# VHH binders against Formin-H (forH): the designs that were tried, part 24

Target 1, 361 residues: Formin-H (forH), of Dictyostelium discoideum (Social amoeba) (q54n00r34to394)
Amino acid sequence: VSLNEIIDLDREFELLLDKLAIEDPIKRKQMQSLPDISKRTLLEQNKADIYRTVKHKGPIESFADVKSVISSINTKHVPIDIIKTLRIHLNTADRDWIQSFLDNDGVQPILNILKRLERNKNRKRKEHSILQWECTRCIAALMKIKIGMEYIASFPQTTNLMVLCLDTPLIKAKTLVLELLAAIAVTDRGHGAVLTSMIYHKEVKKEITRYFNLVQSLKIEKNAEYLTTCMSFINCIISSPSDLPSRIEIRKAFLNLKILKYIENLRADYNEDKNLLTQLDVFEEELSTDEQLNSQQGTQIGIEDLFSQISSRVTGTPSQQELITLMTHFQRMSSSNLGLGVWTLYNALANQLEDELKIHP
Below, E stands for the ipSAE of ESMFold2; O stands for the ipSAE of OpenDDE; V2 stands for 0.75 times the mean of E and O plus 0.25 times the DockQ between their complexes.

## First folded at step 4 (VHH)

Design p22 (from p21 with S31R Y52S S53G G56D K98R Y100L E101Y S102E Y105T G106P; framework vhh_8emy_2; at its last look DockQ between E and O 0.01; V2 from the best seeds 0.00; counts 0 for: pae E 18.8 > 2, off the site)
Fold by ESMFold2-Fast, scan of step 4:
Parts: sequence; structure tokens; C-alpha cells
Structure p22 (fold): chain B 361 residues (1-361), chain A 120 residues (1-120)
Amino acid sequence: as target 1 above (361 residues)
Amino acid sequence: QVQLQESGGGLVQPGSSLRLSCAASGFTFSRYWMHWVRQAPGKGPEWVSSISGSGDYTYYATSVKGRFSISRDNPSKTLYLQMNSLRPEDSAVYYCARDLYEGSTPFDYRGQGTQVTVSS
């Protein structure tokens, strides 16, 4: 649904991208096509803590003790009214109150309520639908401040439970969850959490492949707002990494699920929906651009991006100690005055070893 | 009932190593993601590391990446955290936590945790 008309959201967000020195045209287009709630979340995180600098008057007496509030929502049956009141309070509470709420694990009961509602056979009842909606809006309220977004992005456990809520039959709730996950995915810390959560979703829901249910929803759902949000989320996951190999790897999962066929069908069925068509264009333009870059010899791969990929694959395995040893050798070489020749020699030896082991880049 | 028992903490000097263990019981260990979470005095809980039920996927907080290794032994129902190159800022109570599929809380602290103190 439409957000506040008085605020020029797109202009304000464009200025944020300028402030953050995001000058890549394709990345700007991707970020500018984010759902409104994702844009507002990023904008509020980047503003001064103005909304939280003055303590609110009103229902404060009911929420003076953070631990008592958390205890009241940490039960198997929580009244809808208490969560609605919590949501209102979270939108106006000062920063210190929110920090205390996060430090005392206040997010966990909200996620537990969502999990119980998701698995409840009676979730078709109006009361269950309202409670799920209010809980999701509580998460949205927390994400409007930097400390809340940082908490959610730092704990894959929280995004794991959010992702389970995508199994809801409530289209507006499902849409809001995807909007929130998209906002998380465009942050550096949150992108990894969201990718981890999609692996968790595959394991828990016993999907044939990661993203299977998400991509199938593009065929099944007939709600244009949901479809736009779903495509936006997919675009955010794929395009947030700055390195080409990561984008190709993530996109490959969607291409293998025949997403291009569904995009063609969506163009036919929603030929006048400008927002959806923009998201479809973003997907196809990014694919074309990355294919061109991948076909060029000398596609740029940063040292940090390359190491991040190696580290992610090796850390926690028996090979981790050998990687540390190799990096220690490289550190010694980099600290010496040995120059280019030594690096060239190591590369020549590596090429010979790879040939012998039949390993190819 | 779900039971998690942490062990292996202690007082060590900076640059030292420790291996933490978590003995699990009361659930099908191999079907759950497991986590290490720490809490320093006066600070909120901080996620440290996660491992999938199969052990095929591992994830680390930026502050510990390259120094800590999470692993599991599903037959013995034990979770491990190998901590290398310890720093004073690693000082905290370390808790073993189960991912919530059914019937518990996220970061389920079933034991007392294990205290790690890194001080010269």
C-alpha cells in the first residue's frame, strides 16, 4: 500500500545514494527500484537519531520496565492487543529503551510468535492473521533504527525465522516480509545473513533446490504488488555483491529454476504495470551486463572479494590451517623487498601443480 | 528435555587457544543448526558462529573469522568451537544454542555457559 505522499521518497533516496558515493548506474537503478519500506528503512538508519532523541509521553508507564514487557510477550498465547500496543510503542520509543529491549532478547519472543502462527493449522482464523501482521510490523519498526537493523543483520537466527514466515497464505504479510528481507539484503552485513537464511529455508522446508518456493511463487501468485516485491528481493540478493563471480553464482541458481520463462510470462500478464516491469528489466539488464563482463578477458576481481570467497569455503574445514599457513608465507613475501619476481615464480609453480592435479580455474 | 552443557572455558593469556565443547541431549542433534553466542559483562549477546545440521555450512561473525572454527560430531551429539589467537575482547560467557524448529527459544541457553577470560 501507498506510503506518505507528502514525502518525496524517491528524491530523498537518490540523495542518499549520492551521499554514499554509489555511482554505478546499474547498482543505482537496482537500489532505486527497491520497495518503499526498504528505502524508508535505509533512509531512517542514515539520518540522525532525531526520532529517538526525545522521550515520548503516553503509554510509557505500561512499558517502563523492559524486562516485564518481554516477559509478557514470551508466552505460548499472546493477546493481539498487547502486540499491537508493542508495535505502536516500538515506533516511538527512545534509543535507550530499544537498546535495552534488544539486549534482553526482546526480538526472540516476536519471532517465536511468528513461528507458532506459521505452523498453526488455525492460522486461517482472522485473529491469527492479525497477530502475524502486527508481529511483522514490530520487526519493521525495529528496523527503522540503526541498532535494530544491525541486530537483525548480525544474527542469522533472526532472519532464519523471518524466512519461515514466507510460508504464510497472507499475501500482504508475505509481501512485507520480503520487503524487510530486501532491505536487509542490500546491507553488507545483512546480505550474508539472508543468503544463510535461504539455505536454512531449503533444509527446513525440504526444497529440491534453494529458492525453489520463492521462484514458484512468481508463477502461482497473481498479486502485482507481491510479484514486484518478490522480483525486487531477488534482484537485491543477486546485485548487492560488488564482485562479478558472486553475482554470477547467485544468479545461476535462479536461471536453473527457469526464472527467465516466468519473467516472460509476467511481461505478458502485467504489460502495463510499470513497477513490476522495472524489476523485470533490472533482472535482464544485470544479466546482460554481467554476461558481457564475464566474456571479457581480465574481468576485475578484487583481492578482498577473492579472499572472501576462499575464506568462506575453507573456514571451519580441515583445510583452514593450511590456508592460514599459506597466507603467512604470502605475508612474509609482502613484507620483504623481493618484488614481482617471487610472486611470478609462485604463480608458475601453482600452474604446474594445477596441471598435474587436473584442476582448472 | 532439551539439554545443552558447555565446557572448556578458562583463564588464558592473549594469543592462546581454547576448545569449547557442548554436549547435547533431548533432541535429534543432526537435524538442527547449532550456534555459539557469547555475552561479555555489561553487553548484549553477540552471535559468534553457526553450523548446519550436516556440518556442510559454517558461518562466522566478522570479529572472529579466521581465528575460530566451529565443528560438530553428530554421532556423539557434540558441538565444538576451536578458538585460536585469543584477544582480551573475546572474554565472555560462551553459550551453546540450538536453532528453533519446534518448541524452544532462539539461542536456547540450556546450560550455565562456559566462562572464557583472556587476560595477561
Scores: ipSAE 0.006, ipTM 0.372, lowest interface PAE 11.1, mean pLDDT 77
Fold by ESMFold2, look of step 5:
Structure p22 (fold): chain B 361 residues (1-361), chain A 120 residues (1-120)
Amino acid sequence: as target 1 above (361 residues)
Amino acid sequence: QVQLQESGGGLVQPGSSLRLSCAASGFTFSRYWMHWVRQAPGKGPEWVSSISGSGDYTYYATSVKGRFSISRDNPSKTLYLQMNSLRPEDSAVYYCARDLYEGSTPFDYRGQGTQVTVSS
């Protein structure tokens, strides 16, 4: 046996130990001491994996030729390793290469892959999620350069296909999609596109209301980086409009989904995660600030909208029953023969209470 | 020392039901997505079903959707597959696998599997 054959076997076996997630150093050393026959047997037994992403050289031989690269991804069946190779190159290519890639419509094949994956939803495989993730990473690489960001943000088709990827089970891909959508949402042209794409997501996925799956993910997912990114995205789409009515309208959708209960639970479960807690604070502080502004302009918002906002804040908290009791009093007194006088008296009492609380907090 | 032990297979008639179990040890079970994979004689492995670490999300291959149900019990570190309305084409060795998101091999399975045979 040659020394090269021994080195090759040991290297292949190390890769197998990594694949099998044998991480204990003592156990790894024990496995590394196995006879060569035993190592070869274990390697052979593990060649029957399904959904395995096989590591190999990509089929792209030259990255200097943009049209050749685009041709390799503009096919009906694109191997995952081609997309991985493209992702790596997009992160290392110079600006002129990227400009040529954009000018030759190189983004469209990436979007076509995402579109095909969405149409074939009846097959939910790990490989499909990895392909979505790698396509999203290609888009991310383009967005790091100004010309790429401008190109990606100029077409609503991109945000529509990206938002449909939020249903992936792969947490890394879900997180990256939200990061990219937030980056688009802070641009003048991108904010409306992202909001419109979330309506499209509702219609395609038959959500009961916009953002339902997004808010549910705050309970379901256990990854702090994802949770921070999700809250940052929510804060971003709420805060981007400069006008108060727009911010109130967008925020109302989340309040109606009981996001404040999810925030309470996240504070308890992630009490030491500074980044997540900061995003939770941002949501609640901006809510409070806008409520103060809105109360100063109480004639601008409809009664139904105001009641909905109050109800959504207290539902699921200990204060809920007390609010119901107060609203029952309002209901009974609303038919009083005193008319406006009843409401004038309630307002006077409320003002006196608020003044008392300022003096004696 | 990751271990996955499948059980509950057997020989059954078409239209019957079976419940497969997978006992897991040597890792934090609740942190991993889990999968069922099957392999018929002379065929490549076929993905059957997936479940999230919390159990809140489930996914099925088209060939089994509506007939099979995946579940998990995180306190007992056990994965289940309820198989109803069994057909001869469901005959295979069934394996459970934990999800690995990194590298070239997304699934990690080490058990011997459990044989399901649906006689014609």
Scores: ipSAE 0.000, ipTM 0.107, lowest interface PAE 18.8, mean pLDDT 77
Fold by OpenDDE, look of step 5:
Structure p22 (fold): chain B 361 residues (1-361), chain A 120 residues (1-120)
Amino acid sequence: as target 1 above (361 residues)
Amino acid sequence: QVQLQESGGGLVQPGSSLRLSCAASGFTFSRYWMHWVRQAPGKGPEWVSSISGSGDYTYYATSVKGRFSISRDNPSKTLYLQMNSLRPEDSAVYYCARDLYEGSTPFDYRGQGTQVTVSS
């Protein structure tokens, strides 16, 4: 993708945000952090439904009858070709057709397919993965228009099933799912849905903690696009809430999973990948910003909580040893007036350092 | 060194107008989005308004929309906030803030702030 194309996309997206009267800078930033596909999806949703009904020659003789199409996919055994044809059609169908499809519960059979695939993980993995991929693409196609996005975002099972697709071996599929989830997460009602689905994912996949597999993927996966998308998704879900405490809490979960360590590693390993680095920067910058905000709001964070937060941030990073060293110094400090003097000096030094960092970023 | 200095605050009556200024130095002013944020006693910081580097894009919090106007003079490196129809709830310390980088939030620098008090 040419730099010009990226620039154009970003510009168009900015215009869209303006059109949507999204004035909250935080929200805008969140949306700007979306994967390109998500941005495109949103752009398409707001473009005049220029969908021309393309007559497809495929296993489905006629797509004119929505009910017939739905019936054809509402079977226990759906050929991949039918789903492929559906995908193609969904990408070209007019708004009315899609509306009718939605109204006739056309999404449910797709979800049922995904559900069945999830249950039967032991069968021929490749065919199943392709079918899952095609189903996901159908969902993506639906999400290209506003009514579809709204429907998908509001459908209680949709995001749950989508998150389960994250364990697919097909990297493109994983990437797509994350992009779609990110797009959903930035909608008014979608953020909660995505968070809930991540809880669902934890339960179904028996994760130790929420987001565990996702964060682990940052460690394990080597695909730069996927990693970028992962980070983008993470950034989106963290930044979506307008209230600082919510952001802090969501972020805390990731910090507890040692995401900063992985971020450090990613910086080292992908130092030439601008997209990934951008997402990493966003994470770190947002973290820093919220920390600053939190410090200013004087929320009497208990010493223990404060320590927990600091510990969670540095654990697994090179800074961990530095923290330990500092804490060791603190441990040796007396509770006497002399000790108080030393604390005061430490605070003075810390302030000076902060000032210096501001001067010499 | 990046510096932001707010001015123009004061005590005013409800319904009055006030114009805040922020003098920027130490960076290429025109490349950065600039923001006004405010913090009232006992409350967290509240975003007020934003303006793009070129000045082509302006944004306002719902609470101030229609009453406040953000502008900038890039040659003089000055950010402005025209506040009209002031209300007691507008009382706060107002800060000028710079984006971390061009076109992106959050903020990396802010000034010391200027106090705005709206009281009868």
Scores: ipSAE 0.000, ipTM 0.219, lowest interface PAE 17.0, mean pLDDT 82
ESMFold2 (binder alone), look of step 5: mean pLDDT 85; pTM 0.860

Design p23 (from p21 with W33Y Y52W G56D Y57S S102G G103S S104L Y105S G106Y; framework vhh_8emy_2)
Fold by ESMFold2-Fast, scan of step 4:
Structure p23 (fold): chain B 361 residues (1-361), chain A 120 residues (1-120)
Amino acid sequence: as target 1 above (361 residues)
Amino acid sequence: QVQLQESGGGLVQPGSSLRLSCAASGFTFSSYYMHWVRQAPGKGPEWVSSIWSSGDSTYYATSVKGRFSISRDNPSKTLYLQMNSLRPEDSAVYYCAKDYEGSLSYFDYRGQGTQVTVSS
């Protein structure tokens, strides 16, 4: 029996204890000390019972009625078995059923569950991780069909709630979320939604900059599948834009977080992991290719280039918040009725300040 | 990177037998519990049978107990469902499913399933 097989068994059994609401520390320790054969037997027995129980849920039995299905999941306390049955159905339903599900706001109850789990994350952490996992699997099922992928890519609130799962202790759940986000990011509409979601993640998790926790996980996590998926996600969001300036700007955030040092360490620690090494190679090869293209283009200094230079020097420093404030002032100015005069006044003030500080422009 | 490919379905007469197969790849097959689930048009999924990772323990839905037999061959990474005394109500798309939830859900039942139609 391999170590991974033993770890998977212990993990599944831990989830079973959570499903059975075994919260007493003493009883939980006693059950965790059972022989592997006993644990597997209990898992098998509970698996069979779960399938039978789900089959007898009346609202779910009438899957032809979309509104009945949505009503069964649109309650404050949705049984996990109902979410599992919904996932199986979403994986097998035809296009017309899925379209009706989306049109009747069937995704919203799933998002409501994820939102409640984030709000209550200080309570029953393991149980919440299991619910995040099952809800994420429903989203994955929807993404297998074009209309579902387009729906998820079009509504940033969906990806915003998905990214909250990235800090779950359940490795399989955050691996799944990264796989889904990567799939969304390679679509034209979805790329912007994913980038926006990472800003939302930064705000909720109080990161100093976007991607901080994600990049830090490359050092902390020791799961090769997760690390491979994480690098794949990073590569997808960087390479998805067809234009060089966008790729350079997105990549700068990761370079500023010293990702190249973490890649070096991962190569040393996982020297025989073909899949991970491939993703590390992709990151470095794309970086080299884009650096070569950038040096060849010798582009005139535009607004995007100037902002990119400022952003790369300021991001991750205490001055980042002041830059955001300045950009907010400029955004308000651009929408004012004062026109050119306001911009020229600001330029005159900036020139005077630079003269006083003896800064050469 | 889980892949499950179901086969062996078809059109048969009531009272006939069929053997379904599921070829598994992309995971350590011998380490996971496996299941057969079926879905008839307009109905929700119905659990049919489960088998322990070693093959020593099997479980069946009441509707198929005594008629169906689940088995596995870990060396060939294949799951089987032997269906005897088939009835019209057994008509459904049959899916095999991996028990461990470590992959994208759309890989579950992703092999398109195999259609079983029991009709005269």
Scores: ipSAE 0.000, ipTM 0.150, lowest interface PAE 19.1, mean pLDDT 75

Design p24 (from p21 with S50R Y52S Y57S K98T S102G G103S S104L F107M Y109V; framework vhh_8emy_2)
Fold by ESMFold2-Fast, scan of step 4:
Structure p24 (fold): chain B 361 residues (1-361), chain A 120 residues (1-120)
Amino acid sequence: as target 1 above (361 residues)
Amino acid sequence: QVQLQESGGGLVQPGSSLRLSCAASGFTFSSYWMHWVRQAPGKGPEWVSRISSSGGSTYYATSVKGRFSISRDNPSKTLYLQMNSLRPEDSAVYYCATDYEGSLYGMDVRGQGTQVTVSS
């Protein structure tokens, strides 16, 4: 067995993260927490690019001319079969063909189709869902190559139209869109684009608050693959920022929508689903870790504030004079130029005394 | 301009050894993972081996594990594949590849290939 055999999945996946220079601990933890199926998919996509780059023959003969291909899809009545053929071709075309496709605005006709489908959403036809699915798969094919991923991450119009697909009745299309948005959110410029697109989604869908429809889907949908992908996406957008305040702000939106209650219900309903349980664990573990970090930062007290608290409790008591004497010793140490060492020594003695007296601040 | 040039292929008997080389130019070779991929006539490409940027980690397809060894020399910008105990099924065009302009999903650069034929 050749490319279809994966030797020690977790080890191979760690190497993929190293190869892609994903060094941020939060991003690595999120990626490492992906279901085995998702890890295998990413590894397979990595192998697919090898197939594409080792091809000596250019595009399929009928697709040799990029401009003709773009013209064929840049029309009001695009047959579904043409989009299916384009999707197959995008998965196998070499980098030079894809670069030419991007340079000649080949993505725009696909976005125009998605835009037209959203305008005609009241015509809930099977054909509309299939066309939306095929267009989404074309975007997925482009994202398998770095130039395509960078292009899509750089243009918010693309992610704006992708998020509108989240309300489709076709579960496999919603699942794919969430996978693609999660992959975009992990990139440096893509995270901001995805967050902006979720604001756009709120405005277009007239949600009472951002993420409302997404969180409600955790209660409504009964498809384990979708639920796992949805939780993975939520975890990605929360954990991608390296700074604590950003993570807290994003997470608050989900907490306010009572996501913790839905997570509790999902644990009960899907108690043997390893992949889903992993994503639920990631959400709760990262919440706990960030709450601990936030409490450590939030309890920072300045010298003047701390002294004010001590002074207010000691003034007028028999201990007042002892505090003045102690402060006089500290005043002399501060003017002595002896530096950090003397303060460290006093702190060590104080810690030892407090431990003996069982005092815990 | 990124370029990869393979060499060292040839016609050999089963049980023989060959060492393939890949000369790289146009990018910071020492910063990227390198791969060997092969393709036999009428078959799809098969990933053979990969090596980390430092050379500290190596991985092999099950079909070649224990027989092939991948290595690199960063100062000379050269990748190697030492092939021992060659079998007829190892006959293929061998390609050097890198992810210089790759992404989360793969690689974008390949060489011209070098033909290896193992005949009985």
Scores: ipSAE 0.000, ipTM 0.134, lowest interface PAE 18.2, mean pLDDT 76

Design p25 (from p21 with W33A S50Y Y52S S53W G56D Y57S Y100S S102Y S104L Y105T G106Y; framework vhh_8emy_2)
Fold by ESMFold2-Fast, scan of step 4:
Structure p25 (fold): chain B 361 residues (1-361), chain A 120 residues (1-120)
Amino acid sequence: as target 1 above (361 residues)
Amino acid sequence: QVQLQESGGGLVQPGSSLRLSCAASGFTFSSYAMHWVRQAPGKGPEWVSYISWSGDSTYYATSVKGRFSISRDNPSKTLYLQMNSLRPEDSAVYYCAKDSEYGLTYFDYRGQGTQVTVSS
């Protein structure tokens, strides 16, 4: 069999949809609108599953005993070279070997290393980053096979430790972690794990709000590949749910962090970067499409309906008199020569009060 | 376009040597680790060797360790595999592959390979 690789992502993805018997034009268009990272992940998983269904000789014969391998990496101080060797082996081992590795908790020593790196301030910074990078690549190797991806997606401890790597100064490691998280988020089981891990990240890093550091990186980082991957990850976690309400709620977190302003700046700074511009376009186009769908599904609420809802909640409570007073103020404004500007001023003040009281819709 | 072109294969007798070459284009060769992978008739692909982006780290499959040597010339964007003491078991199509260091792909096969046949 040929080992020729993918040159044209869109063409290869179209062939994958054909092999999966996805013939509905609407479903094909939806799948073709997935971020490039999601498409690559699906293609690579399909390819890797075929490749690894036949037993292949690994790079190291001494890896025959899975438990011995796990024991060798489950030590207090693991040399970087051992982790590099493990990474190479994980990329070439057959399905049976990988299954045995997962069944014998082989992922746990890798997670223990990442956990120690986050806690150990005495380690040399360069060695720290290299070891973190190699451990992350081991996770990447496992994710190339379906059983590994399913394992990683099923255990929030794995994604929790991966998100802590997002604050590393090593741009390659941040980029890889975002790519892996995006791949996990594409899976139904993994989407929830990734969302939960971003909450964990907020708590551990003491972020003001979820995604704060991620969104700020769009302003701070000057690496086009990282920025493209970051936008791809954001697009992936927003677009992965099939239901409109979930997409709106996830996207709202990013909109509240003023992501649209950063997207404008990125367009100006990277005006010829086709890959980045594509991800920026995807964000804005999906936002527009979902706003249109939301408007079509929601009943148009008129003034009378809104007042009826307010009145029913307030009538008979101590707040009833305050509502009457507010309506009297609005009546006087409507009866004067006041224009649109005064109404917009009142709306701005209301928005400020809601923000201060932490009442976000 | 990313492209890898293998060459240097042929028919040789057991105990002979061959040097395989891989010409790379379409990516920053000096920024990526590289691999050699082989596939024998009727068998799946077998990983053979790895070299880091700088050339300072190399790894080999146990079956070829001590007989094969991987090297690279970053200025010419060329990867090499020096194969010594060839055995009939080494007969395969040999592919060079770009390591996807930051990606989910372990390595990318871009060429059709070069055939090595070790036979008396």
Scores: ipSAE 0.000, ipTM 0.291, lowest interface PAE 12.5, mean pLDDT 77

Design p26 (from p21 with W33F G56D K98R D99P Y100S S102Y G103D Y105L; framework vhh_8emy_2)
Fold by ESMFold2-Fast, scan of step 4:
Structure p26 (fold): chain B 361 residues (1-361), chain A 120 residues (1-120)
Amino acid sequence: as target 1 above (361 residues)
Amino acid sequence: QVQLQESGGGLVQPGSSLRLSCAASGFTFSSYFMHWVRQAPGKGPEWVSSIYSSGDYTYYATSVKGRFSISRDNPSKTLYLQMNSLRPEDSAVYYCARPSEYDSLGFDYRGQGTQVTVSS
């Protein structure tokens, strides 16, 4: 004989608060202080509704049956309400239920929905955005449990589809996606998955370089919460590696995209936003710290040493005359009052040419 | 240029074992998740298994869990799929895949494939 699962009143009431979209921590605590009889009454009214949303044909199905739940969401035209109900359940389900959900490929139907939404973008745009938002919240719910976080971090199809959501017009959805990706990136195992997914984003969105659209969003978006989360994500992917060379290499991509100029503009535009300013400070302070560490631990190459290396490789070749011509241009530039700006312009052009020619892969 | 080359397929009897190999080149293999995907005649592609870049975590489709084992050797840039207790329904072309293309099961690149035929 099978025994029914014993469900804690407090856990079931958390599902109800989620269903009512009560996200204010103070309001949630006040509602949790309601008498047990009031909580039971509200839960009983919603219990029948939850059962009816799982499957409308045949007997009423409960969330105790993982495979039936997965079957209910693994359809071509899944109702938004079923995904909402799943999201609420995932937020309060115990570890054993979540483990069974993961073991029976419960994440795959959610990913299939996100894939269909990407292929059919702009069809029924508002319902499309809501479904994308609810699927993303299901992933967020799974990440609250260590086994779910490890699954999401290790299943590259999941993070690949999450990064595609960064181009959504729904600001709250891409903010949530960046928050989730930052949480994944801060883990040792998840860092590689996120970096791989940003390569995927580049290829799918035809970016000229990895992170281009992400960095441009710092200029385009005017939502402080989004900007804070975006900077937090950038900081997490740069600072997660414990080794200095990895941090320098990752940060270089952002520096080449002129992120320091955008940080300067954000400081001016959001001068009283403490959360955003903190993330801007983190970026610049980590950069400064790593530059100091690099100067302490690395072998420093001086200008004379660099020229000696170039000269020894070029002397006696056809390139020698071209090098002399280039040095003559630089000598004239060094004698001018143009200052730092002209040197940085030449460096920007050199970086662009090296990228085009694939000199440093 | 990214290249993935599968090998190790063949014709085998039910209950036997095969080990597939995938040689990767043209990218930093040790930095990427990798997948095995299969496609049977007349069917769409089916994800079979995935392995984290370090090899610490592995994932399997329910149809192969407990029978197949994915592994990698980052120094040699090689991905492996050990297939045990093969069944006729496992007959397919097996592809080594790097994630990154949503139009093809979320894979950026895949190889030419290696044919596995399990004859009853």
Scores: ipSAE 0.000, ipTM 0.135, lowest interface PAE 18.2, mean pLDDT 75

Design p27 (framework vhh_8k46_1)
Fold by ESMFold2-Fast, scan of step 4:
Structure p27 (fold): chain B 361 residues (1-361), chain A 124 residues (1-124)
Amino acid sequence: as target 1 above (361 residues)
Amino acid sequence: AVQLQASGGGFVQPGGSLRLSCAASGFTFSSYWMGWFRQAPGKEREFVSAIYSSGGYTYYADSVKGRFTISRDNSKNTVYLQMNSLRAEDTATYYCAADYESGSYLSPSRYDYWGQGTQVTVSS
């Protein structure tokens, strides 16, 4: 598209970051790396909140009673057409109507539909996927208004059910879900909710580790818009925390899943896709920057760092069970009222053994 | 018996080139990040370059970017550092190191295994 359109969007988004008092250089860079669609969504959301407070054109007669609307979608079998009608209304409703909808638990019936679809996922796949998409679009419509975004970011149950849609065969639905989760993840309150939702996703989908299916989708999916959105989501959850240790910890999960190999393949397969290449660059540049910062903080050795090194070397070997047994002893010692004495005794025994075996640092 | 054996160092004039090699044995080489670090007399070890286990990603210190090239041959369990346009400030003992962790490649303390040094001296 035109360079002027890109420049105008980026300029307006910079002004939004200033308005929201986002001054952390790393956080700003991460947010500026968001897809154009996500940037436009955030811009429209902030603009809509201001103007919806001012404009009332009278009630919409078919939706005058918010409780009646909620009751119509709070049934065991909700026709797709009713959800489509709700979605259209949510995109045009004023702030007062949306506030009333949220206050009367209007989001819960939508979440109940998503929960039922997950329980009955062997149902006719096309209808199932379309209903997931329409429900996700209703959530998207709510997120265009600041009060809706704040509501969704504040209630982890909402993000927990949104992530269940990531396994849908409908590429546009899971692309939208990742876009919405990325928008939530860049907020301070929403970041924790999104991380929790990915743990929930792991448990429900029985993943070996968190993010496994997400990272595998980078190899499996051939849709450039999806791949760009997926990388953007990954970048958002890693870079949203202002503290270095949190970013390194979250990124490590993706590095352990061999994401760098998939990024290499994506660069080869999508060499002309500017948006995707930008997200790949962001991942690698932020990795490099954070490792540089970590190195500059000196040779500080923490408990978690030591454990990670030991675990990495011992996992998959016969020594793994012995390490688990040793850690169980340490867990018991940490709960005792004489813990210092016990730790000191273990250290004395370890020093003696290491001397006899000639094991020195 | 884990072993990392660095070689290829020597004396070279400014503007010259050297190729360092690090031969690895006793561990699953293809699963490890490989890094090059250097240490000049009276200074701490500093990062030079790192390469991901597949060879697909390479990282360089700003001082060597554009002049040095890291590569690896997993079939030979060897990592290489091609050093071009050498400068007096490149004079140091060069160490190769292996890291099972997929991150933290800039931090010497994060590497699991260290090789013996190979001396590089750039002087007229």
Scores: ipSAE 0.000, ipTM 0.246, lowest interface PAE 15.8, mean pLDDT 79

